VH-VL binders against q0atu2. Designs and how they scored, part 392

Target 1, 119 residues: q0atu2
Amino acid sequence: MLDKKARIRTSREYRNVFEKGKRLSGRFLIIYYVENALDNNRFGFITNKKIGMAVIRNRIKRQLRAIVREYQGQVKNKHDIVLVARAGIGKSSFEGMEKDYIAIMKKAGLFARNANKID
Key: E = the ipSAE of ESMFold2; O = the ipSAE of OpenDDE; V2 = 0.75 times the mean of E and O plus 0.25 times the DockQ between their complexes.

## First folded at step 21 (VH-VL; framework fv_dusigitumab)

Design mm32 (at its last fold request DockQ between E and O 0.57; V2 from the best seeds 0.79)
Fold by OpenDDE, look of step 21:
Structure mm32 (fold): chain C 119 residues (1-119), chain A 122 residues (1-122), chain B 111 residues (1-111)
Amino acid sequence: as target 1 above (119 residues)
Amino acid sequence: QVQLVQSGAEVKKPGASVKVSCKASGYTFTGYDINWVRQATGQGLEWMGWMNPDSGDTGYAQKFQGRVTMTRNTSISTAYMELSSLRSEDTAVYYCARDSGYDSGQFYFDYWGQGTTVTVSS
Amino acid sequence: QSVLTQPPSVSAAPGQKVTISCSGSSSNIGADYVSWYQQLPGTAPKLLIYDNNKRPSGIPDRFSGSKSGTSATLGITGLQTGDEADYYCGTWDQSLSAGYVFGGGTKLTVL
């Protein structure tokens, strides 16, 4: 699980990302990202009811956290990043989610310049 | 089978704009990004940018930012690349290419259009 | 100037083996998968290798790819006259301006 300091937790923090951040859409994910004033990255996760039942939404959120955690060390510092699950993600495999995350993060230019292999 | 068919050759004056089309078929148009790559005569390939046909999101190479616009018409599965403020150096063959990034997390171009020759001359 | 460096040209006789190198940095080849494209004279590029060493359907096993560190290599065995073409490596660059980058291209001449 992501450390507490690596999580976006407050409504104000989420609003800041949505209002000031950039938006990019992948196949299964939408990311909102903005620079923060911290020394660390923070991640937020949104799984709306369109994803499915609460059990499904919670599963998706756990999976996304796992993906983010795996690649966390390779993401450029000082960013707040919110992942919004798209409707089709519930039928996607974990691997599919991971590939979508990688692709969208690459397009956003959020991986560190000197990051190791990110695929 | 997957096909990308581009519009015909263009001849433009310096300072003008050119808009090249790329019609996709044989797959779900909104499921894959379209990239544009150009090649000047006798030169190498130069990546220009990507466009997500589903969201309309784009990412342009820094060299072309402010001068290139990539759009799409999903109803006819067609992508467009418009380049403005043309100069002689923009004379090249322009290709559209399908991106497999969402399927694999890695970016490569598995299908290409036949190319569109754009000539910029006074 | 291309971000990825390739030799301008290579040549060999039919039936021989040739290799084409592609050199990059930690922000591109060192960090992502490499693809190779074949461009026959007067035609559009064609995907030859993806994910460092995978061949699309229809590409013969005479073509191979490898990657080590910040470099990639395209290998062609049993060289045929029809292999005479330009070859380009490419990959995603995760620099400040993230995007796809190509090598300068290598002209392969079959002697």
Scores: ipSAE 0.915, ipTM 0.956, lowest interface PAE 0.5, mean pLDDT 95
Fold by ESMFold2, look of step 21:
Structure mm32 (fold): chain C 119 residues (1-119), chain A 122 residues (1-122), chain B 111 residues (1-111)
Amino acid sequence: as target 1 above (119 residues)
Amino acid sequence: QVQLVQSGAEVKKPGASVKVSCKASGYTFTGYDINWVRQATGQGLEWMGWMNPDSGDTGYAQKFQGRVTMTRNTSISTAYMELSSLRSEDTAVYYCARDSGYDSGQFYFDYWGQGTTVTVSS
Amino acid sequence: QSVLTQPPSVSAAPGQKVTISCSGSSSNIGADYVSWYQQLPGTAPKLLIYDNNKRPSGIPDRFSGSKSGTSATLGITGLQTGDEADYYCGTWDQSLSAGYVFGGGTKLTVL
């Protein structure tokens, strides 16, 4: 996420999403999401030590950010969305993470209409 | 070798509830969502909702919101659909189906149960 | 009524070709991939086509699918009497409540 206003930054902001939001789980990800009062979306990312060593967790976080960036134009505005990596995500490919993200975002109803260009 | 085997036919009175089971085999049960689809006699297919057997998460079609509950028991690889406050128009064959979402990012039903007939009559 | 519109019936002679249309909107067929299901008399539906035009293992190549804009088409060539069935299109709908939708079904008769 390049733009500072499109990031969830503080513990308080994260806590609001966890306490007020809905959650959906995929194979590798859990998303928590809640409507916000802004004109834009904000994204947060959590990888914990159960996933592996720091180099693995950092790689996964970079991959998740790339996936979110690729699809952010399809996401309905005015949502705070936190992606939590599940412990098994280290065994996933980038493509597997991407498909998981697409599936749970669709089931959450968070994608806006788009032309038939979805991978 | 993927199989979804459903419970037997049910006859119910209006106002009752019915709970249909769907036992999965031949794949990792928690790895795929189970959907429920019904079909009244001579009619088309009607999607009812999805359930994630790993998390227990659900999403219901608006028509059934408040009357349907989808659950599972992972220790026996079994999904359940319960429909309450039954009416005569709920008479249908109820199917469970496995969805492909986590394999492809796209939703289609690659395996179906044999169907469970539910008849609602006085 | 179904969200996706299909003709109620189609027919053709053995050995011929038939197409079955499925018309939707920008929130379903226009935004997502289409699948087709075959339901033989007295049986559960069976996946016939996924991802607009792909066949699962065991489905012969005389079954084909395509999509253009908000419409999809199932093609069946070399018709056999065993192809008499109901055919349903289906896709994800991204509208307000997000969910799966089916067409109303098309009865194929092989005369």
Scores: ipSAE 0.811, ipTM 0.911, lowest interface PAE 0.9, mean pLDDT 91
ESMFold2 (binder alone), look of step 21: mean pLDDT 92; pTM 0.946
ESMFold2, fold request of step 22: ipSAE 0.804, 0.808, 0.791; ipTM 0.908, 0.911, 0.904
ESMFold2 (binder alone), fold request of step 22: mean pLDDT 92, 93, 93; pTM 0.950, 0.953, 0.952
OpenDDE, fold request of step 22: ipSAE 0.910, 0.910, 0.910; ipTM 0.954, 0.954, 0.954

Design mm33 (at its last fold request DockQ between E and O 0.60; V2 from the best seeds 0.81)
Fold by OpenDDE, look of step 21:
Structure mm33 (fold): chain C 119 residues (1-119), chain A 122 residues (1-122), chain B 111 residues (1-111)
Amino acid sequence: as target 1 above (119 residues)
Amino acid sequence: QVQLVQSGAEVKKPGASVKVSCKASGYTFTSYDINWVRQATGQGLEWMGWMNPDSGDTGYAQKFQGRVTMTRNTSISTAYMELSSLRSEDTAVYYCARDVGYDSGTFYFDYWGQGTTVTVSS
Amino acid sequence: QSVLTQPPSVSAAPGQKVTISCSGSSSNIGYDYVSWYQQLPGTAPKLLIYDNNKRPSGIPDRFSGSKSGTSATLGITGLQTGDEADYYCGTWDSSLSAGYVFGGGTKLTVL
């Protein structure tokens, strides 16, 4: 699980990211990202009702948290990043989500170092 | 099979704009980014940028920032690259290429258009 | 000037083995997977190798790729006259602005 300090928790924090941040869309994810004034990154996760039932949304959120945690060490510091699940994510595999996340993060220039597992 | 078919050769004056099209077929157009790469005569490949056909998001090489615009028409599975303020140095063959980054998490171009020759001369 | 460095040319006789190097930095080859492209004279580039060492369908196993650190290598065994072409390495670069970068290209001549 992500550390509490690594989580976007308040509506105000989310609003700040959406209003001031940049947006990039992948196949299954949309990320909003903006620099913060902290020494650490914070992540937020949004799974709206178009994704499916609460059980599905919770599963997707758990999977996204796992992905973010896996690559957390490679992300440039001082960023607030919100992941928004797109409608089609419910039909994707975990690996598909992971690849999409990696691609988007690379496009955003948010990885500080190699994020590839076998490279 | 996957195909990218580009528009025909263009001849332009300096200062003008050129818009090259790339029609995709054989796959879901909105599922893969389209990249543009150019090659001057006798020179190497030069990456220009990417365009997400689904969202319309783009990312351009710094060299072309402010001068290139990548767009798409999803109804006809066609990507466009417009380059403005043309110079003689822009004379090159321009390629569109499909990017499979969302599938693999890595970026490479598995299918290419046949290329479009753009000549800029006074 | 290309971000990735390749030798401008290599040559060998039919049946021989050739290697083409591609040198980069921690922000590109050291950052992401390397791909290789073959460009026959007067044609569009063709994907030859992806993810450092994987071959697309239709690419013979005479072509191989490897990567170590900030360098990549394309290997061609059993060289054929039809292999005469330009070869480009490429990868994603994270410096300044994220984007794809190519090597300068290597002209392979079959003697």
Scores: ipSAE 0.920, ipTM 0.959, lowest interface PAE 0.5, mean pLDDT 95
Fold by ESMFold2, fold request of step 22:
Structure mm33 (fold): chain C 119 residues (1-119), chain A 122 residues (1-122), chain B 111 residues (1-111)
Amino acid sequence: as target 1 above (119 residues)
Amino acid sequence: QVQLVQSGAEVKKPGASVKVSCKASGYTFTSYDINWVRQATGQGLEWMGWMNPDSGDTGYAQKFQGRVTMTRNTSISTAYMELSSLRSEDTAVYYCARDVGYDSGTFYFDYWGQGTTVTVSS
Amino acid sequence: QSVLTQPPSVSAAPGQKVTISCSGSSSNIGYDYVSWYQQLPGTAPKLLIYDNNKRPSGIPDRFSGSKSGTSATLGITGLQTGDEADYYCGTWDSSLSAGYVFGGGTKLTVL
């Protein structure tokens, strides 16, 4: 379904983004992104063990998924995008993560008016 | 007390390069991107690009791709803009400016350097 | 067109009001927030308005901003001689070569 097909799922898919993709850093996030051959975008999320214990890492992943879901209609189509949480992200607010994501996606040229409709 | 202080005026010949510096103080240098904007005499403002001082990531306006390089030295909180293959049309005042994109998700320049005049003549 | 258009000049008497328009497109003003910059003669630009209608600390409320559709407007009331300057709108452009764009500038003369 929509959640399922919009996910980067396999190690091979993640590796492709890291090896072939472009990289941009914000304060709390790093994005890696590459064009794909699909008709949709796919997203992946990585939290390193240095960020904290599993409960903290899982909370961060949930927050990032919520942010991506909220803005997915603005993302230019046909991209695989991996969000990597930086070590300091645990001290950020949800709003801080959200603004960081918006800024780096704009600077990467990945946001556009007519990318997708959500509502 | 945020401040951006730029290097002094430069006179260059066509075909040369110029490197303008921008020293930041009063804030955490690596927390905000530095943008470069130029203004030819009697003309408007022209955005050249952004540079992330933490990562060194850059994004350049298409007009300057291949001629501009934006860098930094974080140990002295200083950003640099280098423009190569200079032409008389590059005669302008060059400004560094701090963008607040990571605070707000929107882009505007809250603090500007005083400007560096670059004159390209033979 | 992905270019922000401003009138080249405007003028009014001291104490009066003026507006300065900024016209763009759906990829810039129609998509993102607008800022305004004041450039006094011989000086660097200074942020005057951000996020369409907000003022940084130290900017008097005589300066106001608004946005509708693909156009933005700077309003200045109670004009003073010290308001003589060039005024620029600016915003992010989300088109193919994403980047920041400025309007061409408007010279304000206080007569």
Scores: ipSAE 0.842, ipTM 0.920, lowest interface PAE 0.7, mean pLDDT 91
ESMFold2, look of step 21: ipSAE 0.794; ipTM 0.908
ESMFold2 (binder alone), look of step 21: mean pLDDT 92; pTM 0.950
ESMFold2, fold request of step 22: ipSAE 0.835, 0.834; ipTM 0.918, 0.917
ESMFold2 (binder alone), fold request of step 22: mean pLDDT 92, 92, 92; pTM 0.947, 0.950, 0.946
OpenDDE, fold request of step 22: ipSAE 0.919, 0.918, 0.920; ipTM 0.958, 0.958, 0.958

Design mm34 (at its last look DockQ between E and O 0.58; V2 from the best seeds 0.78)
Fold by ESMFold2, look of step 21:
Structure mm34 (fold): chain C 119 residues (1-119), chain A 122 residues (1-122), chain B 111 residues (1-111)
Amino acid sequence: as target 1 above (119 residues)
Amino acid sequence: QVQLVQSGAEVKKPGASVKVSCKASGYTFTSYDINWVRQATGQGLEWMGWMNPDSGDTGYAQKFQGRVTMTRNTSISTAYMELSSLRSEDTAVYYCARDVGYDSGQFYFDYWGQGTTVTVSS
Amino acid sequence: QSVLTQPPSVSAAPGQKVTISCSGSSSNIGYDYVSWYQQLPGTAPKLLIYDNNKRPSGIPDRFSGSKSGTSATLGITGLQTGDEADYYCGTWDSSLSAGYVFGGGTKLTVL
């Protein structure tokens, strides 16, 4: 699981990203992202009921959190980022979700080598 | 068989605009991004930007921001690139190319259009 | 000039081996996968190598790719006159204006 400070927690925080942020769509994911005033990134996750039952939706959220955790060191700091699962994501593999995430994050300009390293 | 077929050659005067079309066939048009790449005579390839046909999202190379617009019409599986305020240095062959980023997580162009020559002359 | 640096030209006789280098930085080749494109005279570019070292169907085994650090290399063995073309490396660059970048191109002449 992500660190508590790396989570978007309140409805107000989510709303800010949707209202002020940019939006890019991939095959299985949509990301909304906006610069924040913090020293770190924050991530939020949304799964719709169209994806399936609660067990399936919770598994998708867990998988997306794992993907985000794996690549978080490559994400440029000071962004709030919400991942919205599209209806077709339930038929995707973990690898498919991962590739989609990598592609849209690169196209958003949010990935850089060692972006969070302070050396 | 994947195919990208582009519109014919264009001759333009400085200050005009040009709109090049790229009709896709042999695959689901909305599943892959279309990129645009140009090549001046005797020169190398220059990436211009990407466009997602499903969402209409775009990302443009800095050099072309403010002058380029990339769009599509999904009902006829066609992508478009419009370049405005043309100058003589915009004389080039313009290619559309299919991007496999969503399959791979890495960007490369597996199929290319035949190219459209745009000549800007005063 | 070009973000990725290639030699402007290389040449060799039929049957020989050549390599074409592509030098970049940590924001492109050092971070992402490299692809190579072949452009025969008067034609559109064609994908030759993807994911650093993989060949699409129809590309013969004598074409190979590799990557080390911030540099990539295209190798061609058993050189044929039909290999005379321009060769471009390409990759994603994550720097200031994230986007795709090509090398300046290498003209291969088969003598």
Scores: ipSAE 0.779, ipTM 0.905, lowest interface PAE 1.0, mean pLDDT 91
Fold by OpenDDE, look of step 21:
Structure mm34 (fold): chain C 119 residues (1-119), chain A 122 residues (1-122), chain B 111 residues (1-111)
Amino acid sequence: as target 1 above (119 residues)
Amino acid sequence: QVQLVQSGAEVKKPGASVKVSCKASGYTFTSYDINWVRQATGQGLEWMGWMNPDSGDTGYAQKFQGRVTMTRNTSISTAYMELSSLRSEDTAVYYCARDVGYDSGQFYFDYWGQGTTVTVSS
Amino acid sequence: QSVLTQPPSVSAAPGQKVTISCSGSSSNIGYDYVSWYQQLPGTAPKLLIYDNNKRPSGIPDRFSGSKSGTSATLGITGLQTGDEADYYCGTWDSSLSAGYVFGGGTKLTVL
């Protein structure tokens, strides 16, 4: 599980990311990212009702947290990053989400080092 | 089968703009990024940038920032690359290529257009 | 000039084995998977190897790829006349401007 310090928790923090951050869209995810004044990265997760029922949204959020946790050590420091689940993510596999996340993060230039599992 | 068909050869004057098209077929156009790569005569491949046909998001190589614009028309599954302020050095064959990044998390080009020759001469 | 360094040319006789090297850095080859492309004279590039060592359908197993550290290698066994072409390595670079980068290309001549 992500540490509390690694989480975007307040509406103000989310608003800051959306207003000042950059946006990139993948197949299943949209990321908003902006530099922060901290020594650590913070992640936020948004799953709206278009994704599906609460049970589905919670599942997706858990999966995204797992993905972020897996690769958090490779992300450049001092960033606030919000992941927004797109409508089609509910039909995606965990692996599909992971691959989408990796692709977006690479395009954003947010990975500091090799994120590939086989390397 | 997957196909990328590009527009015909172009001849332009220095300072002009050129817009090359790339029509995709055989797959869901909005599911894969389109990349543009050029190759000057007798030279190597040079990556120009990527375009997400779904969102319209783009990422350009620094060399082409401010001079290249990548767009798409989803209704006809066509990607466009416009290069402005043309110079003689822009004379090259320009390729569109499909990127499988969202499928694999890795970036490589599995399908290529046939190329479009752009000649810039006074 | 190219971000990835390849030998400008290699040559061998039919039936022999050739290797083409691709040297990069921690921000590209050391950062992501390497792909290889074959470009026959007067044609568009063709994907030859992806994910360091995987072959697309239709590519014979005499083509192989490997990666170690910040370098990659393309191997071609049982060299055929039809293999005469330019070969390019490529990968994603995470430097100041994230993007794809190619090697300078290697011209393979079949003697």
Scores: ipSAE 0.915, ipTM 0.957, lowest interface PAE 0.5, mean pLDDT 95
ESMFold2 (binder alone), look of step 21: mean pLDDT 92; pTM 0.948

Design mm35 (at its last look DockQ between E and O 0.05; V2 from the best seeds 0.00; counts 0 for: pae E 6.9 > 2, placed apart)
Fold by ESMFold2, look of step 21:
Structure mm35 (fold): chain C 119 residues (1-119), chain A 122 residues (1-122), chain B 111 residues (1-111)
Amino acid sequence: as target 1 above (119 residues)
Amino acid sequence: QVQLVQSGAEVKKPGASVKVSCKASGYTFTEYDINWVRQATGQGLEWMGWMNPDSGDTGYAQKFQGRVTMTRNTSISTAYMELSSLRSEDTAVYYCARDSGYDSGTFYFDYWGQGTTVTVSS
Amino acid sequence: QSVLTQPPSVSAAPGQKVTISCSGSSSNIGADYVSWYQQLPGTAPKLLIYDNNKRPSGIPDRFSGSKSGTSATLGITGLQTGDEADYYCGTWDSSLSAGYVFGGGTKLTVL
């Protein structure tokens, strides 16, 4: 389970990442990321109404959380990272989302050099 | 150790509403969604919707949009399902069920309540 | 009218093997993981199989699951009279009425 301290929770925390952070777009995802003043990373997940009905948006958020959990130990510390689902993500497979996440996190330089299990 | 304990049987007239409770214990209530499933006598299982106890977010099966409301009280680890404008066709056993959790990429129901019989008769 | 189609009943003698099919589409079984539930007479459903072929703790290995294309199968070997129950497949459906769906159920009789 993602630790509760590793979750971005408040609107203010999300807004800080959007306003101060860097932005990179992938095929299915956009990430926003900014250095924080903590000793740990925090992750946030956004699916807007354009993605689909609430049940679809929740399923996508759960899938993205599972992907983040798998790779969280390989992410450089002290970052707030928000994943925003793009409109076409509902047609993606779980594996497609995972590959997109890995690619965009590598491009952002957010994986540690000695990270394990990165494809 | 995980338990879901539901409220007792209800008898209602057509047009009324019913509110079924589901008290959770043995796990962190806010980390797993609660789903509601019903079963008419001699019939199959019918999914009604889910509710996230942390945020209060819900997603309802299309058949029940506008008639069902799913809520919770996190201080007592209790989920609620309210069905309004009852008809005789709503006579069924109503189950709450815990799904696979916050960061599971798949949906399945690993723990179920004992069921609450709701009878709608004139 | 179930989105997922199961045979209404199956039967076999104690000690034999039985399979229960679950037929769906590309918007459900073809795109998502299948679970199976056992409902003994007068009781709530119980999870037997999740993620197509995994058993929860306490479910014996004579219960198995598999998936191919848009169909899933529950296998039960070494049948016991205590296996008499209704069996339901379930999965996520991503079509216009997105949500979780169950098959119509299969009554297993052990003769």
Scores: ipSAE 0.036, ipTM 0.703, lowest interface PAE 6.9, mean pLDDT 88
Fold by OpenDDE, look of step 21:
Structure mm35 (fold): chain C 119 residues (1-119), chain A 122 residues (1-122), chain B 111 residues (1-111)
Amino acid sequence: as target 1 above (119 residues)
Amino acid sequence: QVQLVQSGAEVKKPGASVKVSCKASGYTFTEYDINWVRQATGQGLEWMGWMNPDSGDTGYAQKFQGRVTMTRNTSISTAYMELSSLRSEDTAVYYCARDSGYDSGTFYFDYWGQGTTVTVSS
Amino acid sequence: QSVLTQPPSVSAAPGQKVTISCSGSSSNIGADYVSWYQQLPGTAPKLLIYDNNKRPSGIPDRFSGSKSGTSATLGITGLQTGDEADYYCGTWDSSLSAGYVFGGGTKLTVL
């Protein structure tokens, strides 16, 4: 699990990202990202009801947290990043989510180095 | 099979704009980004930018920012690249290419249009 | 001028092996997967290798790719006259202006 300091937790923090941040859409994810005044990155996760039942939304959120955690060290510092799950993500594999995350983060220029999964 | 078919050759004056089209078929248009790459005569390939046909999001090479606009019409599975303030050095063959990034997390162009020759001359 | 550096030309006789190098930096080849494209004279580029060493369907196993550090290599064995073309490496660059970058291209001549 992501450290508490690496999480966006308050409504105000989320609003700041949505109002001031940039938006990019992938196949299964939308990311909102903005620079912060901290020394670390913070991540937020949104799974709306369009994703499915609560158990599905919770599963997706867990999976997204796992993906973010895995690549956390490769993300450029001082960013608040909110991941919004798109409707089709519930039918996607974990690998599909991961690839989508990587692609969208690359397009956003948020990966600093070696943003590829090592098999 | 996947196909990208581009519009015909263009001849433009300096300062004018050109808009090249790229019609996609054989796959779900909105699931893959379209990239544009140009090649001046006798020169190498130059990446111009990407466009997400689903969201309309774009990312342009710094060299072309402010001068290039990439759009799409999803109803006819067609991508467009418009380049303004044309100059002689913009004379090149322009290619559209499909990006498989969302499938793999890596970026490569697996299918290409046949190219569109754009000539800029006074 | 190109972000990725390739030799301008290589040549070999039919049946021989040739290699084409592609040199980059930690922000591109060192950070992402490399792809290779073949461009026959007067035609559009064609994907030859992706993800460093994978071949699309229809590409013969005579073509191979490898990557080490900030460099990539395209290998062609059993060289054929039909292999005479320009070859380009490419990859994603993670610099401030994130985007795709190409090598300068290598002209392969079959002697």
Scores: ipSAE 0.913, ipTM 0.956, lowest interface PAE 0.5, mean pLDDT 95
ESMFold2 (binder alone), look of step 21: mean pLDDT 92; pTM 0.950

